VHH binders against Uracil phosphoribosyltransferase (upp). Designs and how they scored, part 10

Target 1, 214 residues: Uracil phosphoribosyltransferase (upp), of Aeropyrum pernix (q9yen3)
Amino acid sequence: MVAAVRVIGGETPLARYVLKVLRDRTTGFPEFRRYVRIAGSILAVYIAGELGWVEEEVETPLGAKAKELAPAGPVYLVGILGASLPMVEGFASMMPEARIALVAARRVEEPGRLKIEVYYSRLPRMFDGPAVVLDPMLATGKTVAEAVRLARDRGASKVVIGSIIASRQGVEYISSLYGDTPIYTLALDPELDENYFIVPGLGDAGDRALGVEP

## First folded at step 1 (VHH)

Design p5 (framework vhh_7pa5_2)
Fold by ESMFold2-Fast, scan of step 1:
Structure p5 (fold): chain B 214 residues (1-214), chain A 121 residues (1-121)
Amino acid sequence: as target 1 above (214 residues)
Amino acid sequence: QVQLVESGGGMVQPGGSLRLSCAASGFTFSSYAMSWVRRAPGKGPEWVSTISGSGGSTSYADSVKGRFTISRDNAKNTLYLQMNSLKPEDTALYYCATDYGLWEESYFDPWGQGTQVTVSS
């Protein structure tokens, strides 16, 4: 696949340890949610390279000067409700100044296609900095694509996607619509089943992260 | 420490024009999106228009689309709203707002005093 995606599982053993815990069917919801938060923090470390930074000079306790980095401007996290909540918290713990926007969407199956309906959003009128769209599962890519569209429509010149597991189909879908949108994911899995679940995946991320099965 | 000062309002006849200004201080003006929000007597705040920090993107409420133009001069830390083809329904107190800090139409708390626009025959 030629589609640009950064698979973090190949770059740090911590990401693979997180995947082991999340994929394991015996992992209970408190541990599952904890490791979704940890995944969000790991994603922040890698996605930080896509964000704008400026050098700032600080004075150390020894009276010496040092140049380090600070964010160049506002950064927005766009969480896809519900399973993304602990993931957003994990990311924000690394960048406490990040602003949080939310999108709630549902899948509506129609003959011959999957349709996404956004029924709630909390978005700024205009994005004046990079937007990071966060969803643990990039399955068909359609929900994430809708969030990217909303961010771009409201002025986001740069959008980055973070997921825990992405399917090849989902990456291809995003790349076909938004080729300039980087995708960062802990794992890239090969297929979807007939119900659009990622295989081998981790099952239903919402049920497992939130502890409530609707 | 954010300070916004609106000006340029007044009384005009239907079909007339006005240009509003907002002088900003206390933050890095070019790094933040700016908006115009209006409040008519007895009504809640209504978002009018937004411009990105760079000025590269603009958006408008359907009620003003095609009649109003938002712009900014980052060298002067000033936001503008050019209002053409004014209607009696445009009568309101106009405020500028920044996305410095989280704000929404439903949580709008103006930084400045606003500038009054009255459209009547």
Scores: ipSAE 0.000, ipTM 0.206, lowest interface PAE 15.6, mean pLDDT 85

Design p6 (framework vhh_7pa5_2)
Fold by ESMFold2-Fast, scan of step 1:
Structure p6 (fold): chain B 214 residues (1-214), chain A 121 residues (1-121)
Amino acid sequence: as target 1 above (214 residues)
Amino acid sequence: QVQLVESGGGMVQPGGSLRLSCAASGFTFSDYYMSWVRRAPGKGPEWVSTISSSGSTISYADSVKGRFTISRDNAKNTLYLQMNSLKPEDTALYYCAKLPEYDWSGLYDSWGQGTQVTVSS
C-alpha cells in the first residue's frame, strides 16, 4: 500500500536526538515534555511546506525592498488532548499566528469495533484555512481520523497530520480513509501491542509528558 | 551487501532450550533496531522480539514473554535469542530482521534466510 507519510527522522539528526531522549525509559517527565515541545517545533519546519504562502514585499532597515513569504490565510493547529499540549506549543512557537483548536477523545469499546468518542472540543465553526492535526502518537489512527473528519466536515480542504511516532497500522488506517492527507512523523514503528501501544515506541506519551497518571 | 546469517536452530524436546545467533554484516549494526521474526509452515511472519540499537529498549510478543531473551553484542555485530521452556507452538523458521530506520515501505528492510527450530519428541 502507498501511504502519504514523510519520516523526518531520516532528514535531520536533531529529530533522531529528540527520539533518543523521548524513547529512553530513564528520561523524566520535565525533560520528556521539553523534547515533545522541540518535536513540535521540528514538525512545524517540515509541515510548513504543506501550508499556503503568498509573497509579500517588505522594506529592510537599509531602505531596500525584498519579497518574502507570509501565510496565505489562517492556519489551525488541532491538538488532541492531553500529550499534544507541549507539541502544539512547540509548533505555535514557530508560527505564532497559528490558531489553536483542541479535541479530547476517549476510547469506547463496542461490538465489532473500537469507537472514539469526542467528549470535549474547542473548534472553529468553520475552518477557513488548513488544519494541522497534532498527536504525539499515531497508534491505531482512530482518534486522529476522527479529528481529521471533524476538520474536513467544518470546511478544511487541506488537513495534515503531525506525530512524533506513528505505527504502520495507524498510517495504513488513515490512508484507507483519507488517502490525500499527508502524515509527517519523526519515526515510523512497525507494531502495536494488544493494548494499542506503539512498539518499540516511547510508552504512554500522556503520562510521560504531563507527569500525571490518571 | 547487507547480510544476516542465522544459526543455532535444531530439534529439541518440549521444555528444552536453544540459543539463536545472527551474524550481521554490510551495515553499521549498532545503528539499527533488530528483531526476531518467526514463520510457521503456511503462515505469515509473526513478530517475536525487538531490541533497540543500544540495547536499552526491548519488547516481546506475549506468547514468548518470560521464556525468551533477546540481546545483542554491538562489538561483534551479533544478535541473540535465548529460548527457554520451548513449546511445540514455537516450531517455526526463525529470522533475524533489520528494522528500517525511517521507511514505511516495508516492515523490515532486510532479513536473513532463517534457522529452523523444531520442538517435538
Scores: ipSAE 0.000, ipTM 0.131, lowest interface PAE 15.4, mean pLDDT 84

Design p7 (framework vhh_7pa5_2)
Fold by ESMFold2-Fast, scan of step 1:
Structure p7 (fold): chain B 214 residues (1-214), chain A 123 residues (1-123)
Amino acid sequence: as target 1 above (214 residues)
Amino acid sequence: QVQLVESGGGMVQPGGSLRLSCAASGFTFSSYWMSWVRRAPGKGPEWVSTINSEGSSTSYADSVKGRFTISRDNAKNTLYLQMNSLKPEDTALYYCAREYSGFLDETYGMDVWGQGTQVTVSS
């Protein structure tokens, strides 16, 4: 059976250059944020193949006809707050008519387990098209899984996940719950540490992208 | 000009059924998501159900899932709500509302509401 995860770092040198900048501990927050935005744009190029398209005929300035593609309907981006914000903007810059939904969740650590609590969301009552769930870090997969569930429950015709770095554990978790949900990521890293950070990873994406340490 | 007119309400006993209709005029009905919203005595509006412009996707409030069915006939510019297994808690004024497609808010992003049709569930 074909794996549901697609590692873009294996498909373009540009993704590996973006990863170099984001992983480098010396990269400051303005440059880090810029490259999170660039990562979002790269993800849009690759995820576009999962979205619905229709052929449309246009007339060029020379009076000639050309058949090209347009979106078949609305496309929704579901950003996992906080570090996803520049990533969502990067994706949307490639598809300006994409609609933006938001999910805010927090990790509640209990001995021997991780609990996710969603405390805010801005979602359409119904997704009238595909949903792309965007989170720079697919660590345990639990927050992303909840966003996938919310999109599916509200009628999303297809759900796709985009991340900058995914852990093997997070990919396996998502695949066990939603085997038909494609995962696109720039990198797939092998491990999580005891605090559920991806190793080698890029550290805390929120702190580094937003420049504010809570 | 732009108008929504609800009908089909009435009195029914618990466990009974009613079908509500909403006649739309003055706009391209087939281009809009449509919703049913209800208001119980002394309460604010409660969202009940939504249907997309094509009728291919629907969503429901947890309190009515499995009992209510929303549908539409774009050729007749009409929205429907089939209500089965009615409970006293379903007693409310039911409104048809026009909604923006893909509105990204948990509150109502509706710009046109009907006058409502009263549903009373009592023995």
Scores: ipSAE 0.000, ipTM 0.146, lowest interface PAE 16.6, mean pLDDT 84

Design p8 (framework vhh_7pa5_2)
Fold by ESMFold2-Fast, scan of step 1:
Structure p8 (fold): chain B 214 residues (1-214), chain A 123 residues (1-123)
Amino acid sequence: as target 1 above (214 residues)
Amino acid sequence: QVQLVESGGGMVQPGGSLRLSCAASGFTFDDYAMSWVRRAPGKGPEWVSTISYSGGSTSYADSVKGRFTISRDNAKNTLYLQMNSLKPEDTALYYCAAWTEYLPGDSYEFDYWGQGTQVTVSS
């Protein structure tokens, strides 16, 4: 379970610098949003290795030939609506031809159980390429799991998850449902509190990234 | 109709080994994560192990980690649990479960349909 997740904070100091800014309670919403965007760009660099590539030959301005890589086909970003918006933009800035899909979900009150309902989605009729599900916080894993399920149901041959902070419990939940779906996260935090917030975490990513508290 | 049939239980001595099987039918087996759950005499259900739909990811309760190995054969619609270094505390009725949902905190919710297979570890 834990072995199925790749923790980028252990691989580059830049990821830990981003986490310092996002975790700091004194960071205001404009800088918080800026660093969520930067986190998305860092995730793109690492997740690119999971995407399909083909070798192509190009001619340089000097008339010489060079072999480089190009995407094998369409790539889809699936943003969990709200907090993921600057993260999706950061990822897309590194891969401008990536297509953007959206999922909005909410918790439904049910006696004795927490249930997730998708109340809005903008998804392709068919995923004819890999899907990257992006959510800054992988807490219980239930919302991300639902997005993974929707992508798989519509033909996604590969699904990858990107988060800024994942809880151990959320990683285990996703892994138990979807096998070897790769999870890329800047940090893996040990616990959830009784209100399902990741601890130490960074608080409410939506409030802090968007500057609006509903 | 969904059906799970557990087998392979029996009586073994402490330190012994046993292999449980669960034959699944009535659903697309390779679309579901599968779990083993046990119920000791007079106690509630205890989650033992889970394997992902593809078999690539596994998880174990701390009480069995390093001793038990979960596996599956999607071509045969069969789930397995290899139990090594068995202890008297492992005595329980073992069920296979086709759906599991993680609840907040340290909680899991399971659905299981099988009748279970009895494992008794005694001298």
Scores: ipSAE 0.000, ipTM 0.139, lowest interface PAE 16.1, mean pLDDT 82

Design p9 (framework vhh_7pa5_2)
Fold by ESMFold2-Fast, scan of step 1:
Structure p9 (fold): chain B 214 residues (1-214), chain A 124 residues (1-124)
Amino acid sequence: as target 1 above (214 residues)
Amino acid sequence: QVQLVESGGGMVQPGGSLRLSCAASGFTFSSYAMSWVRRAPGKGPEWVSTISGSGGSTSYADSVKGRFTISRDNAKNTLYLQMNSLKPEDTALYYCAKEYVTISYDTGETYDYWGQGTQVTVSS
């Protein structure tokens, strides 16, 4: 374990309520997707503290002046396709000026082994601000680590990771490669099963969020 | 052409030690994190350890922490796993793996194995 991990389930009862709905095997895909979106919004509240802000003066409808905060510059969300889509939307609903980048990977079977490749990405030529990498499940950490690498290589001033459930293995893996990258997650689960599903976890987030099994 | 060739496995008694090697070719070895992954008969793959491209950072599965040490020699394009205090539960085929990106919501068999791996058998 690394000190950079913040487990939001310990910070607010709302996060644990969201986890109850998402972990429950009886929750259908429309409600599952809805609560993935809500999880994204909760993550935005906590991750906002990692982003840059500036004071701005505004005039209220009563003619009085107040100083409040606005983003210091562009903020990027990097969504890992597919189950992250409602999570990205939930985050962006809290920060509508956030820019959205996407990373997708596929599995390629070969005799005697399985290959994984990034087959699509939509990334800015340069990140001129912080990047938030979003993936509901931080299992092995491999996909998230690659997204962090891509953002850093393209100039991201800071990279933060948001997940709904992270495994201890995935957190340790990210921390070993990028010890300065904060990880925010609703839950930290102890292990992966033989097929790399997080246990106790919530099963297959993609199947449950999208309602379609390939 | 990317190639990874594992060696150094064998039979050992509980409490014994083995050192595994992986010879890499066909890519800029120092630019990639490398991992050791094992698979026991009838089980899925289990991640064991990872080392960063520079060798400055390492990570271990809880089941092997304190017993196994991952290292690399970038001048020789070689990855190592020093295994101490071996247990019967460590019996498996061991693969070295170059890291690739995966879709996290489908976590089945994400490792890219090159070659046949090296067998480690811990028996009394």
Scores: ipSAE 0.000, ipTM 0.147, lowest interface PAE 16.0, mean pLDDT 82

Design w1 (framework vhh_7w1s_2)
Fold by ESMFold2-Fast, scan of step 1:
Structure w1 (fold): chain B 214 residues (1-214), chain A 115 residues (1-115)
Amino acid sequence: as target 1 above (214 residues)
Amino acid sequence: QLQLVESGGGLVQAGGSMRLSCAASGFTFSSYMGWHRQAPGKQRELVAKISSGGTAYDDSVKGRFTISRDNTKNTVYLQMNSLKVEDTAVYYCAAEYWDLSGDYWGQGTQVTVSS
């Protein structure tokens, strides 16, 4: 089975323009954060097709009736803290009724392995609808995989992943665990460096989006 | 805009070797790179692909073909050894594919293997 990966950079020049700004080393943190938000909004447009919709009749200001779509039920955004925060906001701006859940995880280096530890989460007791897991960087895939597991364990009817840049390794890792989970990303990059950063990537998304470098 | 230009095709005798090159212009570091081929009257098939995680090959070419990439030159290569008449096809360079389909294609280069 091959991952269901949709690379949005191949489908719209706007996504590549966003990537240009985010990849450029000279882009300061205010512009970087703004374009992470824009990326979230673009992802919402594409991921909307994975969510449930129902036909609804509305009356226009002219007194005429029109049938359009509305969400079939609750939708959850699951943000991976920290760099995902502007991305979640961008997504939510397109779907204001979306509910927001959070997962905080740390990368713990061990000889020959990258271990992920989830140390905080704010999740519903049960997901009564689909979950969209958002992380700007799908590097090894391990942090996102834990968030997918948490959503599935709590009853999410469907899980979809959204990222700004995904690595080939991260996509294949997710596919090996969750072959039915769609991945939407603006870009698919070929390599990880020795510290598990995506190359060419955009550097440390958290440092660049939040303006705070620990 | 991404543009792919293949070179290195031509006529070769069975048992011989040939190297194909694919020069990419535009931003290509965000893509898988690979080679596909299409023989007359047959459907297009994946031959080899390369990414940071390694290489993958169709069973029919394993041990005979080698794919490699020079990121400095934005070029991908297909080294073809022990060529067979059955390897005769138009070879296409592909980029920005995440699976076996390919998303962007070069114009193709003809490889003809004579008996």
Scores: ipSAE 0.000, ipTM 0.118, lowest interface PAE 16.9, mean pLDDT 82

Design w10 (framework vhh_7w1s_2)
Fold by ESMFold2-Fast, scan of step 1:
Structure w10 (fold): chain B 214 residues (1-214), chain A 120 residues (1-120)
Amino acid sequence: as target 1 above (214 residues)
Amino acid sequence: QLQLVESGGGLVQAGGSMRLSCAASGSTFSDYMGWHRQAPGKQRELVAKIYSGSTAYDDSVKGRFTISRDNTKNTVYLQMNSLKVEDTAVYYCAAPLGYEDEYWSGFDYWGQGTQVTVSS
């Protein structure tokens, strides 16, 4: 168990309901995509505590004063293409001012190791605020680790990871490289299979969320 | 389409103050706005930027210039204090098309500029 992971499924029945829909093999792609969006919105509620906020005084329509919170600066969502797209949209629906960056990566298998190649990215020249790296599946952690590295190299003041399901192996991998990077996930699953799918997991998130099998 | 128009430039004596305004029309402001300047024969440089409650300044103007926004009124300001002769330049208001990214300029919407001349 690593100190940097927060498992939201233990904190709200809504997260477990989302997981039930996403894990169920009978769930079709439209419902699957909808619940990936909902998962993104739930993650925003919990990850908001990691982001910078400032107190602001506002005047209500009744002329009364109230002190509430506003973002301290820009927030960037870094979506790992492909299944993260509805997740990013769900997160952004809760924080419409969030900026969206994208990373597309592929696994390149080599004897005895996994190599991750980033073949497309749209990233700010400099992150002038915190970055939230979003990927529905944190399996080996290697793709997410590359996105974290890119955000840190470009000056992100803080990096936070959001996933729907993380493996224990992937969390441990991230924590070994970036111990100060919080991981928020709806579920923490114990195992990876021989193809690096999370077990029990939800299968292939990309195929199920996008409705297209490559 | 976003259009930016600067105003408030002119002649000022060294040690004086001046406030520049940038009015946006045709579209809502980006949350990310910047002020650039260009002296004759020199490259255009970013002097100040503002984004969602945060500000950043070039070292040459830090402590002297302040960038601010009129709250949702489509105007960005640059308050310039303790002006120096070397602050003489055309000042440009600018906004990115989407967000700050890896593109070298970072800014894609530009105003026409307003001349600031600081006399010794």
Scores: ipSAE 0.000, ipTM 0.093, lowest interface PAE 18.8, mean pLDDT 82

Design w2 (framework vhh_7w1s_2)
Fold by ESMFold2-Fast, scan of step 1:
Structure w2 (fold): chain B 214 residues (1-214), chain A 116 residues (1-116)
Amino acid sequence: as target 1 above (214 residues)
Amino acid sequence: QLQLVESGGGLVQAGGSMRLSCAASGSTFSDYMGWHRQAPGKQRELVAKIYSGSTAYDDSVKGRFTISRDNTKNTVYLQMNSLKVEDTAVYYCARDFLYESWGDYWGQGTQVTVSS
């Protein structure tokens, strides 16, 4: 059983509005990128509950004391390059002190299987706090699973996944490997096509968000 | 009509082996299929699942059970080795077991009884 998946589209109309804009084939790249950024900010609001917090006493301008929350320690965002860039920016705008790590991976077709190759990573030597792995599309789950593995191997106290659209297959794959890793996504879509694109999905998030088609 | 039909259950001695089959009709066969079991007086639990080329197992059966599929026959299998009395249960084939409330497709179940 999957105990750790939260579909935000069921919890706020704003998430479904964001999905409407991102799914619409007529949405141009500037608006698409803007709404990927907004999706990142929405994810930050919901994922914040998974992160460590401590009470701190502050003095207001009136000389009165108040107890509020501050991060218990460093928080890392692990962005899966490329379409995650505006998503990471959106998340970081809500938590400016978050540190940013990066993983670049590629889907490689091989007879009878899909292989993921990590070509580049910029990760801390050791995670001294929680890691939030961000990828707009959680398709097969293999790229995200590798990022989770890298964060865990380097000591991340907790790993959380954030996506805009996740496939049922990808969520199940992650849950089978990392049952204690929460997954937050705006939408959960039922299937993948022959090229491992999420259906109905939103197409190629990288091409649409970055405006550059290699 | 969409359906999942299990077969291969029965009586077996502890330490023995047994293979269960699940035949799927229509679009019931998918990339994500699995086996669940329900022991007497207990809740149903996931035993093994297969999605495309990847498999996952409950810790209690790792190394003893193997799930596989035959896409040509729309069939998924559970090979059970080194059976224990604790493996006694009704075994269910399922599709789309991501969430039970999301309309998972289940077979009728097949009884496996392991005696010592």
Scores: ipSAE 0.000, ipTM 0.119, lowest interface PAE 16.0, mean pLDDT 83

Design w3 (framework vhh_7w1s_2)
Fold by ESMFold2-Fast, scan of step 1:
Structure w3 (fold): chain B 214 residues (1-214), chain A 116 residues (1-116)
Amino acid sequence: as target 1 above (214 residues)
Amino acid sequence: QLQLVESGGGLVQAGGSMRLSCAASGFTFSSYMGWHRQAPGKQRELVAKISSGGTAYDDSVKGRFTISRDNTKNTVYLQMNSLKVEDTAVYYCAKYDEWLGSFDYWGQGTQVTVSS
């Protein structure tokens, strides 16, 4: 099987409005961060369909019974630091009981090869439910792939990826390693430039979302 | 895959000017870049930063040094004016890692010597 990629920009005009604000070079960091948070909330609406749910009967204030859904168990958000932070918050605002895990990674030069090193993580020893890996930019896919591996190795019942913009190369990379891992993204862009920026993309999501100035 | 190569250092008289260049490959052009220096017997210190949001300078160089970037060439520059003997140091180009709150990749450095 192949990994499913679902482009939310094709599903709702709101996703395209969010992309307009995030792609616009004139958007300042407070507005950029706000719309990264909104993107996280939109992703939650769509990714919810991949998560486990159970039917529960509740009694309304009128004494009548109604059947509705509740999570079948714990759900984990795995944020790739740094620009994912407002995105994780946006997602969590829609599912307040979601648990938050974090991964920070860097490139390490080794003789003859490039390696991705996870130099910080806050992960459960074992995942007792599904994991949603969140990174605004799925460029090469290497850091996201490492987070998927960590979640799977620790028992995640299902792993889903959420991004704001994914490159075709990044989706293909994930699919080559984890063909059963769904990818949800607001946009799928065609290429990477020489610096591994997604084109047309939105530039450097970390610089624009975090507002850290010299 | 990130490579940083500094050039443009050398000997200069006090009051003179010098421009350092840092050629970079494998980084995003919107990333934070910085120039640090290390004088003999002192700790390495940040002198200038540049990002998509602007520039910042250490008080000791403010008004004398200017950091700039040519995104087409993936090159960062440090224009140093009104040089002082105390500006003598090895100057390093570095990419800032926003999560670490520090610079995660350094060039090999270029020596700047300011004589009286």
Scores: ipSAE 0.000, ipTM 0.123, lowest interface PAE 18.4, mean pLDDT 83

Design w4 (framework vhh_7w1s_2)
Fold by ESMFold2-Fast, scan of step 1:
Structure w4 (fold): chain B 214 residues (1-214), chain A 117 residues (1-117)
Amino acid sequence: as target 1 above (214 residues)
Amino acid sequence: QLQLVESGGGLVQAGGSMRLSCAASGSTFSDYMGWHRQAPGKQRELVAKIYSGSTAYDDSVKGRFTISRDNTKNTVYLQMNSLKVEDTAVYYCATELSYWDTGYDYWGQGTQVTVSS
């Protein structure tokens, strides 16, 4: 069973242009990072519909009244370090009052399995509003699933996932654990290679976004 | 696990209007949402669809029906105007997940629309 996923690349040419730049192997790290940030801003536009809003009246410089929207309460971004950093900043540029939480995890290769180890986190004691989990790559789904679990266990009223590229396997994994968690992604790619990279994908998002290859 | 539930059907006089709603629970909508109908003695047919900012309609309903989407409420609507007796059918909403090699179809249980002369 697979939960519904919203593929933004099917909804705006701008998302496909962003994907073109990010997928292109000739794109250098400064431009790659810029477009990861832009992807975060695009995700904010679409994910905003999942968040709570209230109508507020404001007075314009002309002395006239207008009714517009404001957030109903606190909103948290949960960035998966490292490549999500520019993505989180892109999202936050659209919603400056969003609070930022962070999860750092590493993949530990063991014979016959992929193990995820969380080695750092900066999370609120309690999420007193919705959480948006952001990771450029939803590959196996295991790191993202752990972040969703942490947010839900700490009281997040709603959890939404944002990615730049998701694999079919990763979407199915999330759906099997959290069928009520919406996934927004610029692209869905069909498979993972033997090293758990999304294919066709964009390669290693961390190396390409941060400009430091260990 | 996605569930689709239609509502808003019922009895209406020819020339009248009706709005159907399709609410998703357990997950959000995918890229593609459509309204289908099945009239007595006929096969199920596509009425209207919405995808990637675009809409498309069966020729029999163009200018009369409007499909729209409210992602905040996780709901898709079908506004039906200038209803005809031949619009009488069970109306279903459906969604297809977008995957490179395959899609999944989810259907609601349907809502009856009866248009009397």
Scores: ipSAE 0.000, ipTM 0.085, lowest interface PAE 20.6, mean pLDDT 82

Design w5 (framework vhh_7w1s_2)
Fold by ESMFold2-Fast, scan of step 1:
Structure w5 (fold): chain B 214 residues (1-214), chain A 117 residues (1-117)
Amino acid sequence: as target 1 above (214 residues)
Amino acid sequence: QLQLVESGGGLVQAGGSMRLSCAASGFTFSSYMGWHRQAPGKQRELVAKISSGGTAYDDSVKGRFTISRDNTKNTVYLQMNSLKVEDTAVYYCAAVEYTYDSLFDYWGQGTQVTVSS
């Protein structure tokens, strides 16, 4: 049994247009970064349904009353550095009051397993609301799983994952550890190559979004 | 819509060779095709796969087995060389049909490979 994943590419042509630009080998880094930002904004529209809302009455400039929604409390974005940076900005542009946390992690191979080491973080002492973990590529799921663990350990009321492309392996890994954590992604891709890149994917999201090849 | 039909299994002596074929029909979009096997009393496991990212093999067969694809015939092959008794299993052709929003796993019916000493 796999946990539910919501694939936005099946729900709006705009997501598929964004995927077309991001997947295309000929897209240069400035346009790639722009469309990562747009992907973050699209994710915000869909993930908003997972967040808490309260009904508020407001008065319009015409003196009339209207009932609309406002956030029930603080919302945290947890960006996985580095390629998530434009994605976090895109999300935050739709919800300017969202608070931003950051996690930087590296993979350390150990006999018999792959260990994730968090070498930098900017996290609240305690999450007093939901956390949205953002990473453009949900490949093996191990780095995202560590960010989910950190948010939960610090009291996040709900954790949601947003990606641009998720692999089946990554979705299954997250679901095996955190079955109640929703995953929202623009595309679901079938496999990883020998270097853990998503196939067909979009290549190296960090190189393409940031314009710097380490 | 996707159908997989395997052929080429049977009995072979240790040290021998065998080629399995898997004919696929009804493809709209498929990201990988591969071969899995299941030995008596064991779980089904990946043997080899072929995709746009290249080929990958289980360590136990690396250097002995070769997976290849004829896109014109929409057929995947597994060339098995230097066969060992422990390669005895039912071999399953698999394909992942990939659309932009969904993954669907397809399996063939399986073909028995028996390696005698």
Scores: ipSAE 0.000, ipTM 0.281, lowest interface PAE 11.5, mean pLDDT 85

